# Miniprotein binders against q56419: the designs that were tried, part 65

Target 1, 326 residues: q56419
Amino acid sequence: MEGRTLEEVQEEVFKRHGVLVPKKELEDLAKALEEAGLLLTEKVEARLKEEEEKLKRERPMRLAGLSYPEGEREARAFLEAFRASYPGEGEEARVLLMPHLEPSRVPEVYGAALAALEKTPPPERIYLVGVAHRPLKEKAAALPVPFQTPFGPALPDLPALQALDALLPFELFNTPLAFREEHSLELPLFFLKGRFPEARVLPLLVARRSPELGEALKVVLRDFPGLLVLAVDLSHVGPRFGDTPLTRTLAEEARRRDLGFLERLAEGEPEAALAFLGANPTRIDGVEVVASLLPLLRERKGKVLAHRLDLEAPTLSAVGAGTLVL
Below, E stands for the ipSAE of ESMFold2; O stands for the ipSAE of OpenDDE; V2 stands for 0.75 times the mean of E and O plus 0.25 times the DockQ between their complexes.

## First folded at step 7 (miniprotein)

Design h22 (at its last look DockQ between E and O 0.80; V2 from the best seeds 0.00; counts 0 for: pae E 3.7 > 1.5, pTM E .482 < .8, other shape alone 3.568 > 2.5, unsure alone 63.919 < 70)
Fold by ESMFold2-Fast, scan of step 7:
Structure h22 (fold): chain B 326 residues (1-326), chain A 101 residues (1-101)
Amino acid sequence: as target 1 above (326 residues)
Amino acid sequence: DREEFERVVQHVLKLIQENRIDEARKYAEELVERAIKSKDPDQVRMAIQVLIVIAHYTGDPELILRLVKEVARAAEEAGASPETVQKIAIEAYDRIREEVG
């Protein structure tokens, strides 16, 4: 819809180009544009339906060849290079907080996560909780299919996923298309599958605070023990995120917010971590994940292994990333 | 009232022993629906106990999850809030798992 009458369009064309277009030709053009719009919509809907059907069987790689190598050998070397970028040793994790932004921008932070995974005994399953970057029909969702990686498919833990679904007041498998392109799961999964090739996965997305997800996960984790991974980025500052251009003061403030948040989580005080962020909790996409998982984070002490505020110079913007073990 | 409870349990056990699992489940589902509509917490607990008996004798993890979902659905259909539905589902799951395992 153009928001104009055909007569107004005819007048504007005459005004700008000195051409009087017959009303019938404008009507024919409007009908052709409407038909083209319908055909484009039908083509898009057919494509989305095809993708949804494919997602019933498997979740293909979307970022292979872009954010990580396609081949297993090249992917292994890539992962080893990230581990080498972190000079410290890891700590054993029962809960791991790691980023999901482009790994090449914060290699030391992903290296710290790899160091923690090296100190962690191989889990039977990984609860991988990411952030939905597309709308979900419910507050949270999961996709119960193999996720392809260069190290082979990460297989779903169907019994644990079914138990989780049974304990939620909504359908867990509610938005398959939201998983078609979701870097908050795909990028951490690359590292997790490389370290724990035999672990099954529960790929979970949080769109909004879901305390019911945390309550259900508390029960499921008791019967299906595994590694809990929160795949979240920290501060988002600058014009790319609707803020003023990044200054030294704003960068220092973002670092202080990130570290204060992580340190309170490390003390086993997730409510205090959320309260610390005050009026700007939405600038950290992990806030909704932490708020959903409170029962799993309380009284669990740990350590911040790495933190970086990554500068995107062209946009005068920055994204915070950190690695926390609990 | 204890005699009525024992009679219900005995009927469910008889159906299970006769390998009439679908009838046992349907009977339990009807009891859950009645219990939720009654707004009587004791009847809801009684219905959960019947489901525990079924789960104990079948030992099927998939059946256990189906029964939990059926209990939760019955509570939702009876107008329970999402929070209450989840509490009922967790209670049913915990009781069934405790009995089986």
Scores: ipSAE 0.350, ipTM 0.695, lowest interface PAE 3.8, mean pLDDT 84
Fold by ESMFold2, look of step 8:
Structure h22 (fold): chain B 326 residues (1-326), chain A 101 residues (1-101)
Amino acid sequence: as target 1 above (326 residues)
Amino acid sequence: DREEFERVVQHVLKLIQENRIDEARKYAEELVERAIKSKDPDQVRMAIQVLIVIAHYTGDPELILRLVKEVARAAEEAGASPETVQKIAIEAYDRIREEVG
């Protein structure tokens, strides 16, 4: 259970190197390492505190130059290339489901989202609901600050965010650090801000299903109309995600689960979509968001515009992505 | 104690009618805190009525949202479940919005 004693370490060093290190020197070394570790912990905590304070004022780009271009002109061209990757036409969306997977992996799925935005009247605001990849203090959170993009800052809709906070049984503004590296907001926001540069944003994260969020959003959307965006990915299968090796059968099951989920959402039947997944054997990560937003999805019919199950050769795994308009 | 609460309510209502909104806001916080401390349903009802009147005269969205959250806090302190707290907050919000516009 326990590691080596100091005497055992002393003996091992003597056997390996022919030097008998006094027990006192080993004790001094262990103490120095412990003290250095405590200092590193304090430095990390101080840095995180500083980052948290900065996030209370703005959220900077983290993926510029990695997932999308940093410069505005290049970013505009990037958007047009993604739109061109989807040859079809979109449809007007009151609710848009789109991925947050790395854009280069599923270009036509993001292109389909852009096609839908082309048909959508510019909204005053966008309710952008992503999936928290870091723990939140509550079931859901928001960060009421500008999010930087290559197209300028995406400004928060403070009145709508304050109304939402007032209608929740928990503090909505609860975990700034969770937004620091949250790509489920940053990647979709690039596309949304590029298409709707004047829209304000409500940047929201769901960690665990919250029926309360859906009920509050129903009221807030009534008084602050806008575009609701579910920024979610679909199946996650293969060894990277704890499965047996990816097989043709597993990939076909993942596609079937993805499409069955999306089609039931498109029929205005979000409860049936969740029931279809059962224990969620292919780990669709949109489940907690959909379960939170049931009041906004019921009876709203629409269309699946695109889907891809994208294979990861290095990990023998796959992730599904789709575009749905309601 | 209840009589003193009602006198403060009448004072706040007079301030609102005289368009002395800044002074009325100061005392509205006292009314909410007194109602919560009292745990008297009648005082809670009266505090809600004052909140509706303030929202009506001012149309101040920030004040409305603050007061809705205070009502929800009172419900939570009284032991209401999170679902019940939210339902009360939504009903208060809707009632205030209906009265103002």
Scores: ipSAE 0.287, ipTM 0.651, lowest interface PAE 3.7, mean pLDDT 86
Fold by OpenDDE base, look of step 8:
Structure h22 (fold): chain B 326 residues (1-326), chain A 101 residues (1-101)
Amino acid sequence: as target 1 above (326 residues)
Amino acid sequence: DREEFERVVQHVLKLIQENRIDEARKYAEELVERAIKSKDPDQVRMAIQVLIVIAHYTGDPELILRLVKEVARAAEEAGASPETVQKIAIEAYDRIREEVG
């Protein structure tokens, strides 16, 4: 509560909601929030500090047993089932755009990614660029530690990460806590590590478009070649995202936006892909990532392997997912 | 100043030849700090050149990259745009890689 009196809060709640909250209840809530906030702030700060210290060593699995199996055998069976869900063949990828949505929602899209990986020579390293769903201190960040997977730890490429940091006008190794629960890295990494167990990883998050990241990565990729993976979702439409419930019209618009975006990327025209979205009314998740990686996406032609707009029935909302090879 | 550069390089080379690598590293760090404080492009260039020399002889990529970052920071502190800072960093990195490779 930035500088507002309890009376001002009371008046605002009354104006907005027509409920007069007794001042004593606001005082008790403020005190409970202050005590809980102080105790939560000290305990949360201590816990966050402990978690931050742990993240200096490794990033543990958060979604094991939830989104994917924890055990290696079961995890391999999971990979095979997802691959089987895509009936097509893949193509060799130098750049792979794949989703980070809950795998069970879009199995064939992940299957398409696996199909592409089957045609891709094992890379020395994977540049895994996810979306920051939490605030970052900088436009982008990296976590230079092992990421745990059912297939063993995905080890960081420290030399390449250090090179990237050196070429950025900001500190790359920022906001380690943003990685703690970031699914945009964890979910794709499961599939990537399962297919390329020996590949080192550069786990990157983008919060805001960073042209500097693309320029730096262009240089780093020259000296440290590897597979570039954009772990991004597409349209987010419906009540969860501020729209009306999904309708045929809204779904058709979301698909149009998704496919139009992916097709332009497949033609090697990432600027045209961004321009096509305009104000991004369907909230394509990967916009900031693509905008950051323009130098790496230009003139690369490829193919859209899969797309799905998946309905989340409980919220009448939908999320787009796609797999693109460049 | 070419003469200053030559003196600095000779000093670094001497340290390396004497297997005083830690002192050479420390000297490079001091040059970077001086470059940062001076906000002088010539000091920055000299620091980069010394880093190239050290990189060539020591093969310490971590030190090199840290020092490149510090040089870039110096440019930022001198009021360079992010684009200019990045350009300086890339140029420094490329030069170092060419010498070490």
Scores: ipSAE 0.268, ipTM 0.624, lowest interface PAE 1.2, mean pLDDT 86
ESMFold2 (binder alone), look of step 8: mean pLDDT 64; pTM 0.515

Design h23
Fold by ESMFold2-Fast, scan of step 7:
Structure h23 (fold): chain B 326 residues (1-326), chain A 110 residues (1-110)
Amino acid sequence: as target 1 above (326 residues)
Amino acid sequence: TPEEELFKRVHELFDEAIELMKQGRIDEAIEKLEEAIRLLEEAVKRFPDSPHKAWAYYNLAQLYLMKGDPELILRLVKEVARAAEEAGASPETVQKIAIEAYDRIREEVG
């Protein structure tokens, strides 16, 4: 989207809340936001340039003390509590789909992922594929530096990352700043590093579907075998996501789309999973990741271990989360 | 007043929904939210000059969460508070609305 008009903002508020906001109020608010933004742009840009330089050496924790504990002992207890929240046993994963939603919102779903990891032999490396929440210069990106965790740094698999870069028609290491604050990598990495402390990581972000990425990864995985992790959330419904306020019908539709998507992936039919979603009206953010990784997902059968549609009452919205092993 | 009772009922339903969610009673929470939305629409249409007009600005704040800049978000919160004040809200109510809006926006942005 190239921009938003006040008319588009007014229409979106009406669709989300059934309220028509007076034009003058919208104009005054928009002007206030624009003026505040202008006052800060120079300072923000200078700070981002400094952060970009630091990202050449390491990726620091951003969510420690917020989404997970800073201390190693407390982090270990936290991880074990999440495992305990899932009453079932896991299954061995060759491919793991897990959420990147705030863990406290869906503890059973993360617990299911941990259960699967308990049944999985320790991999030498983890291909961690998340969703870009900030623009990338290319369809996908990676950051080849240590990612800090309470369990110590998750070290990059430099040979595998460089092999991947060589097989792509674009520069893989193209947008370091996109990794500065990226919960789709940081949150699943916390759990993965806690369970596989010796594994190296390929931290990958997908912004738009890249079949070139999937083809390249298929080759790299043959030479550098490891665990493939898709860190994706499912349906995003309600006003926070440009939708109408959550109703029972909308919640049922979101759950139906989430489960239909996951079940088709579990049958080894990723194209059928994408076709089932059509225009993706409940905004499953994993669509671009799945579309990019088709050659890695075809004919791999598995099981959906958990699914939750988590309600956030303050925003009248909901986010789907699931754990799938293939 | 009928205005105050209607907006109080909306707030009560939001609080009930949050409590039901904490208990894992998602279907019941959704029912409370549906009722709250219906009553909020009624309240805004029936009482357009209400101090609770700030809820409209709070909803607009959600559209700008992607900005992610703490100072820009704080400025938006100040505009929400100003709208409540202009609508005749007491200083205590204005501050409560501003703090509540800021806390919710911060939770989303992180």
Scores: ipSAE 0.000, ipTM 0.212, lowest interface PAE 16.9, mean pLDDT 79

Design h24 (at its last look DockQ between E and O 0.72; V2 from the best seeds 0.00; counts 0 for: pae E 4.5 > 1.5, pTM E .465 < .8, unsure alone 65.642 < 70)
Fold by OpenDDE base, look of step 8:
Structure h24 (fold): chain B 326 residues (1-326), chain A 100 residues (1-100)
Amino acid sequence: as target 1 above (326 residues)
Amino acid sequence: SPEEIAREIAERLRREGYEVRIERDGDEIRIEVRRGDRRYEIRIRVEGDRIEVEIRSDDPELILRLVKEVARAAEEAGASPETVQKIAIEAYDRIREEVG
């Protein structure tokens, strides 16, 4: 009803349906919708406030029983199956780029990440940097609470998080509600916690490129060594993302961009990787994360372990996923 | 100015329930911070366009808070985010070198 008079609505209903709704009934309906909208807004605000207060204590699983098993035994079997889907061997990771896409879509890419983690000595802490699919108050954020997993809670590294906050020109502990349903942390964390049960975690989200985050993390990683994980997807192409249905040409372009991005990262040239994408017409998800972490990615040589462009058949769209070790 | 930064730090720490005394010693501003029996010192030096901050504390959590307050004070004083971060990193590094 925003921008239309009750008379215009009455006339439109009459034109469409041949029914003249009395103005009083439209007024009563508008009032009821306003009251319902206000009540809904108040209820939503109260619920969001309650959820925010809960997030001061822990981040519950949201995708358990959907994307991965809730039970520990089944979750371990899930990990083993994903590892088995990648026939190769991994390499020791100091930096791991892995997907956050629905695991069932790209099992071998997650399997490659697990293969890398098998060759990685258990870290004391994991810097898990995801993509904010919701707005953040700042360019980046952290949630300094336990994240629930089937393998028990992933405990925060509070000293390292506090050090990181101290070195940032903004408040790191912002927008807790953005973490509530953020899959870019939850999905990778399942695999990470399953492999490294004793590792503390720094759950970080990036909404916009923050060079400050990379500089701060460079200092923090010196005093608080750990595994850096970039939980990012690659190209997003097709109708879900504003393109035409997936064609061979579009898929080849997405793969070219994904691989060209990952290869330049594997060469230790993150600036060249970003420059290669230009305006990012295939919408590589990890751009803002990589742009934030440049100081940590420079001069690190590594290897692309896996890549897939996965078709979502119902939407004729595709998402790229990759696993890179540095 | 160093004096504005020192004042802002002092006001922030006072709001947090610390006893704060500011002393000037030449080109150095010293901020004595007290909480109960614990004593802390922040030293701010200005060399040209550089603000150097030294924080002496036996409390690592307080050190990090003080680094953040110094950074916030620099921001409020109109420092760029890059300058603010540089000040924070330098302050942090100096403290780590002193504490081991």
Scores: ipSAE 0.352, ipTM 0.696, lowest interface PAE 0.9, mean pLDDT 86
Fold by ESMFold2-Fast, scan of step 7:
Structure h24 (fold): chain B 326 residues (1-326), chain A 100 residues (1-100)
Amino acid sequence: as target 1 above (326 residues)
Amino acid sequence: SPEEIAREIAERLRREGYEVRIERDGDEIRIEVRRGDRRYEIRIRVEGDRIEVEIRSDDPELILRLVKEVARAAEEAGASPETVQKIAIEAYDRIREEVG
């Protein structure tokens, strides 16, 4: 809270401009600003209430026309272009790690994910685990409503979501507003829905390490089999993330860190992957997701299909992205 | 304690309009739950340092709500989040085995 008084404002103006502003004029200004602030607060509150009511029925697209095309035909061509950006073949996935970074920055990484989905039998449901970019009331959350996409709505798997909720020591369907604008779910979902239009989805967000989520998911996945998708980005390096400006040396270190992490996951050793990151676990947003899902990742061998460290100009910062199948 | 967990479960279910009977047999507490023609049985057993909960019903949809209510009652009785989850998982596994 700003603690300046009218007397302090008068003193500041006098010191800078040699003018003493009458107290009444400052009081009138303060009242006008307060009234404007109350009107802005009322408008913001009304808008948030409208969004929350909408979220009880469906989750609308927020990034259509920005990160992917709005129309179905254009969206299909866009998805095909991403697949074409990856020259390799995929591998069947029971667990897929893919990014949620802006797709146009790492097309070959999303292309690798699409290649893996090509080799994967259509799942009845997808457990889509993203990273919360807004505070959650609990360590994790889900939103049990249809998510709109250019390929039609991705329908929630209500029985599996209810089973998951029953097995957690907290309310799973908390913080619906956190899902209003969440690219870690929306961007991967675009590709997943395009490839598996009939699959139902469990849209899950992790804010902090939740071993209880992993324990519950192990039970639910046994009874409600499906594809587990970890929608996570890798290294976050540079000034935007509280680091020094990116150099070629630091970029190579970030690439080595990302690949070492992914390779240990591919060996079925998620604890070793976390330990490999050592003193810098907070530089990869996927750490909290992997740490939550340990029971689902142990002894599951796979392959790293793609990796890229993408430069974020003009900040001399970079974000790592990868595709891993397990 | 198992007795506190059983009491909290019974009180919560009674608030939801169920008729509840509690029977204690040494290391096992049985809670019979009824509402209209619907019947459920909840068994709470102490097994070492673990509390095992078994819920019996032919209605898997409604039983999931009971699993969550049992977990909430355990939390209100002072059980740790880890213990609460163990209770929920054990209850769920028993339901799965019975209903399939």
Scores: ipSAE 0.471, ipTM 0.718, lowest interface PAE 2.5, mean pLDDT 84
Fold by ESMFold2, look of step 8:
Structure h24 (fold): chain B 326 residues (1-326), chain A 100 residues (1-100)
Amino acid sequence: as target 1 above (326 residues)
Amino acid sequence: SPEEIAREIAERLRREGYEVRIERDGDEIRIEVRRGDRRYEIRIRVEGDRIEVEIRSDDPELILRLVKEVARAAEEAGASPETVQKIAIEAYDRIREEVG
């Protein structure tokens, strides 16, 4: 009955089935369906409020047993296997760019991140900046609660989070439900917490570029030093993302965009990295995070440790992932 | 404008029980804030396109609260997000210098 009058529905039923349904019966049916829908909406809203209240206390694992093991012993073996998939040596990171793509798809890219962490002195805290896959009420958000992992809870750095909130022109703690299913934090956190079990965490999401976030973080990092992690993926190409099926030419373009972006970041030129992408024709996932964090990336030189453009055979699509230390 | 921001700050602080006095001295606006025996002074000055904010207080534990309230008042007075953040950062830096 969307956009149709009851008379139009009545005529269509008559035309198709030879029965003229009285208008009152159609009206009664429509009212009953609306009332049932209202009740369902109320139950969903009540459930969401319950989930929101729970998220104000802790953020539980959602991907244990799916993307990584649930038990601590198996989880440590998992970390060792991923480290072994990258035969190279890491380099100390003050800023680490790493993926949030399903780990089994890009094992050596996560392995490179572990290699970098191996060379990095344990930080007091980790600024973990992911990409919001659900809408936020503001450009960015944080959730100041423990995030559960197989290695124990990753505790929030409340003083640093409170300072960050004070320096933003919007409320930082604004969308708890957006964290409920957010893998861009959970997947990197598994690796980070496994390597740095004592570090506190600032779990941050960016929905839209926020220069204010970068300026505030520059101040907070000065007073609360720690490891800055950009948990982002790179190119997204192919039919799943609105392109034709993956071709050699499209894959080559995606790889060129990914590597050019990473290499310019490695030269300490984040504005040049963004300019290189222009309108971002291969949909590099990290642009909003990088654009937000410019003050923290300028003149910081480093090295690209790994890159992979990973094929999704069923969808004839691909996603890029990389590891960069600065 | 600095005057509108100062007025909004004063209104918010008075609502919370503070005694507030606003005084303009050329390009500088001074806001004296008192609560019991404690005293705060906020100075706002515009130099070209730069906004300077200075907070002086005998009670450093309340200053972080004031940073957020100053920023919130500036937003309600129509200041751009950029200006709101500059004000908050200046106030925060002053607090950190006093604490050490």
Scores: ipSAE 0.196, ipTM 0.591, lowest interface PAE 4.5, mean pLDDT 85
ESMFold2 (binder alone), look of step 8: mean pLDDT 66; pTM 0.583

Design h25
Fold by ESMFold2-Fast, scan of step 7:
Structure h25 (fold): chain B 326 residues (1-326), chain A 98 residues (1-98)
Amino acid sequence: as target 1 above (326 residues)
Amino acid sequence: SEEEKRIIELVKEAVKTGKPITFELNGLTITVEVKDGEVVIRITDKNGEEVLEARFPPELILRLVKEVARAAEEAGASPETVQKIAIEAYDRIREEVG
C-alpha cells in the first residue's frame, strides 16, 4: 500500500518507542475510516509527488518533540543527560557503530556513543549509514539535501556524494521518499550534529547487501576522509518480530549473540561476525549494512563500550542496542 | 479476541482507579501501575522473579493521534473528518493506555 494503514501506524510507533497500541482499537478506527468512505485516491498520489518535491530542498525533522526536544536549549540539555547516563570514558572512533531505536529506552548506549565522539577529533564529514525501513529502488540510496535538526541543518557533502555516485553501478539518489520517515538516520544524526555542528553529512540507507557500495566508499574515503557511522540495532526477539515469547533464557541468549557479534567486529573480523550470526540466528537490522561495508571493517580493531537488551513487557519482545568503536 | 479484550479492560480499570492492578495470564503475574505520570507494566514468573518491565510515556498518545490523522488525510478525508477521527482516536487510545 502506498498510504499509511492503522496497522502500519502501530508498527511505526513500536519501532520508534517500543510500545504496542492495542490492535483492536486500531482496527475499530480503521473500520470508522472505511465507513467514512475513505480510499486511496488521486490526493494520495498528489501528496506523495508534493512530498518528493519538498525532499529536493530539505529533509524536515519528524521526531522533534517526540524522541528529542525541538528547541536548541532543551536539545543541548537532553544530550548532556544522555552523556551523563554513561559513567565511562570514550575512545577515539574512526568507525562508530551506534543504535537507532528510541534513545530514552537505552540512554547509556547513546551516552557511550557521545563519550566516543568527545574523544574523536571533529571530522570534516560524517558517512552516516542507516537501514532502509522502506523498499529502495536500488540496494542503497542517499538524499543530497540539508537534514534539519534542533542544532541547525546538517548540510550534505555534495562533492563526496557525487564522487560516490560516480563510482556506483546504480543511481545513488534513487528513492527520495524513503528518507521522509527514517529514524535510522534522524536519531543518530541528532547526536552527531549536537557534537559536530560543523561536519557535513553523507546520509546513506542500505536495503540489501551492496558490496559495490563498500568498495566505492573505500575509494571515496581516501579522497574525502571522515567519520564512518553505522546506525544499526542488534537482536530483535519476541512475538512482535515473529519469534516465540521472550523468556529470561531467550533474553540471555540474545545478549550473548549481540555481544558475540560485536566482539568479532571489534577484532576486525566482520566475516566472522556474520558467520557467527548464521550459526546463532537473530533478526539484526545491521546485517545488510555490515555485509555491504566489509572492506571498511576488516582488520580494524576496537572496543565495545556498551550493550543493552531493551525489554518490552506488553509484547514479550526485546531489541538489542550497542556502541562499538573501531 | 475475547482474551485480548479482557486484558484491555483490566488496563483501563487500573488507569481509571489509579491503583495497582495485579492479575495472572498464561502462568505469568502481570502488574499494571501508574507511577510518576507513566503507566508501568511489570511481568514476573511463577518464582516471583521479574521477567520484563515496560513504561509508557504520556507523549506517545498524542503521537498516535497525529499519525492516525495523517493516515486519514493521505486516504483523502476532508479536514473536518480528519479532525473528528483524531479527536475520537485520542479519547479511545487514552482510555486504553492511559
Scores: ipSAE 0.000, ipTM 0.132, lowest interface PAE 19.2, mean pLDDT 76

Design h26
Fold by ESMFold2-Fast, scan of step 7:
Structure h26 (fold): chain B 326 residues (1-326), chain A 118 residues (1-118)
Amino acid sequence: as target 1 above (326 residues)
Amino acid sequence: KKVVIIIEGPDPELLLELAKEAVRIAEELGLEVVVRREGNTIVIIIRGVTEEQAKRLAEELKKKAEELGVPVTIVVEDPELILRLVKEVARAAEEAGASPETVQKIAIEAYDRIREEG
């Protein structure tokens, strides 16, 4: 303690490491430390270092049994149900944009992604680009370890990751703890691994616009060709996201902005897609990913397969989701 | 991994003998080999070689060169070594005060240049 509250310790740890330690864990830790005569801050830091070391070996499932089934058989049935939720045929993807929000909320959108993957030849590797929900030490990061799934581990493409690291002006493997709990990678990976069990993966997170990532990826993809996946959600509206309560008018505006954004990407005009969004009334977390990957998205024409705006009635908020093939 | 062997000397008959020996050893190991001749220089590129096989190949060729009186330059290229060199070049540019954009441009140029050479 030394004059500090547990809430202040929690805030300092979150600010420094991007990890929100539950208050009950801090309380339990403080009680244990009282008996041992140790300082809370030192013990918390030691615990975080242990978690970081574990992530050097593998990335375990965090959402199994919650967002998708733990067992392989049940996971296969789950994928088939999502595919069945989309009545259309897919289209071959060189670049796939898909969501990362809870799958059960937009099953037809994930079904559209699965339909596209059915039409896509199995890639040797998948470049999976998600959005960082915790601070990164740099603008982007990767974790070069096996990611566990119900279909077996998704193995990292170490040569491609090392080539990418060498071409970036910052250390790519810079924030392992940010990957401990990251649904923007785990949820799309569940579907991708189920469809392409032999593909290796480059799990990438973008926290802030990184044009240097796009430039490096353009070079790496030439030598290590694969499927590029942008795992991004679209509009975030309502009080949960620092906005006013959702109205019918705001929901309609969010749908129009989502579709206008996706349609411009489908025309091979990512700069026009970014310019279209503007400041208000909706926010799209995929903006930083698209802005980072401009060289990979220009002049690639494609098709919007699905779009939905999912309502969180208790919070009067909504999140948009879409599937786009390029 | 790959090995790049550069053989230089004024006598083309001796250069050819060393090139034949390198090809023989590579084929014995089941490796892919490419030979390119330019004037009095022969460049031999052998792919899929392990570090241990590369060292053995280098030692055997140096011994043969000594018997023939021919100078030999042998370079072992490993993708990991190439990437390490690219990083060292980028780090040197950063320490020299280059902007992040310039550092990345230098790294990409170094990577492409090294790949082109073998």
Scores: ipSAE 0.012, ipTM 0.501, lowest interface PAE 8.8, mean pLDDT 80

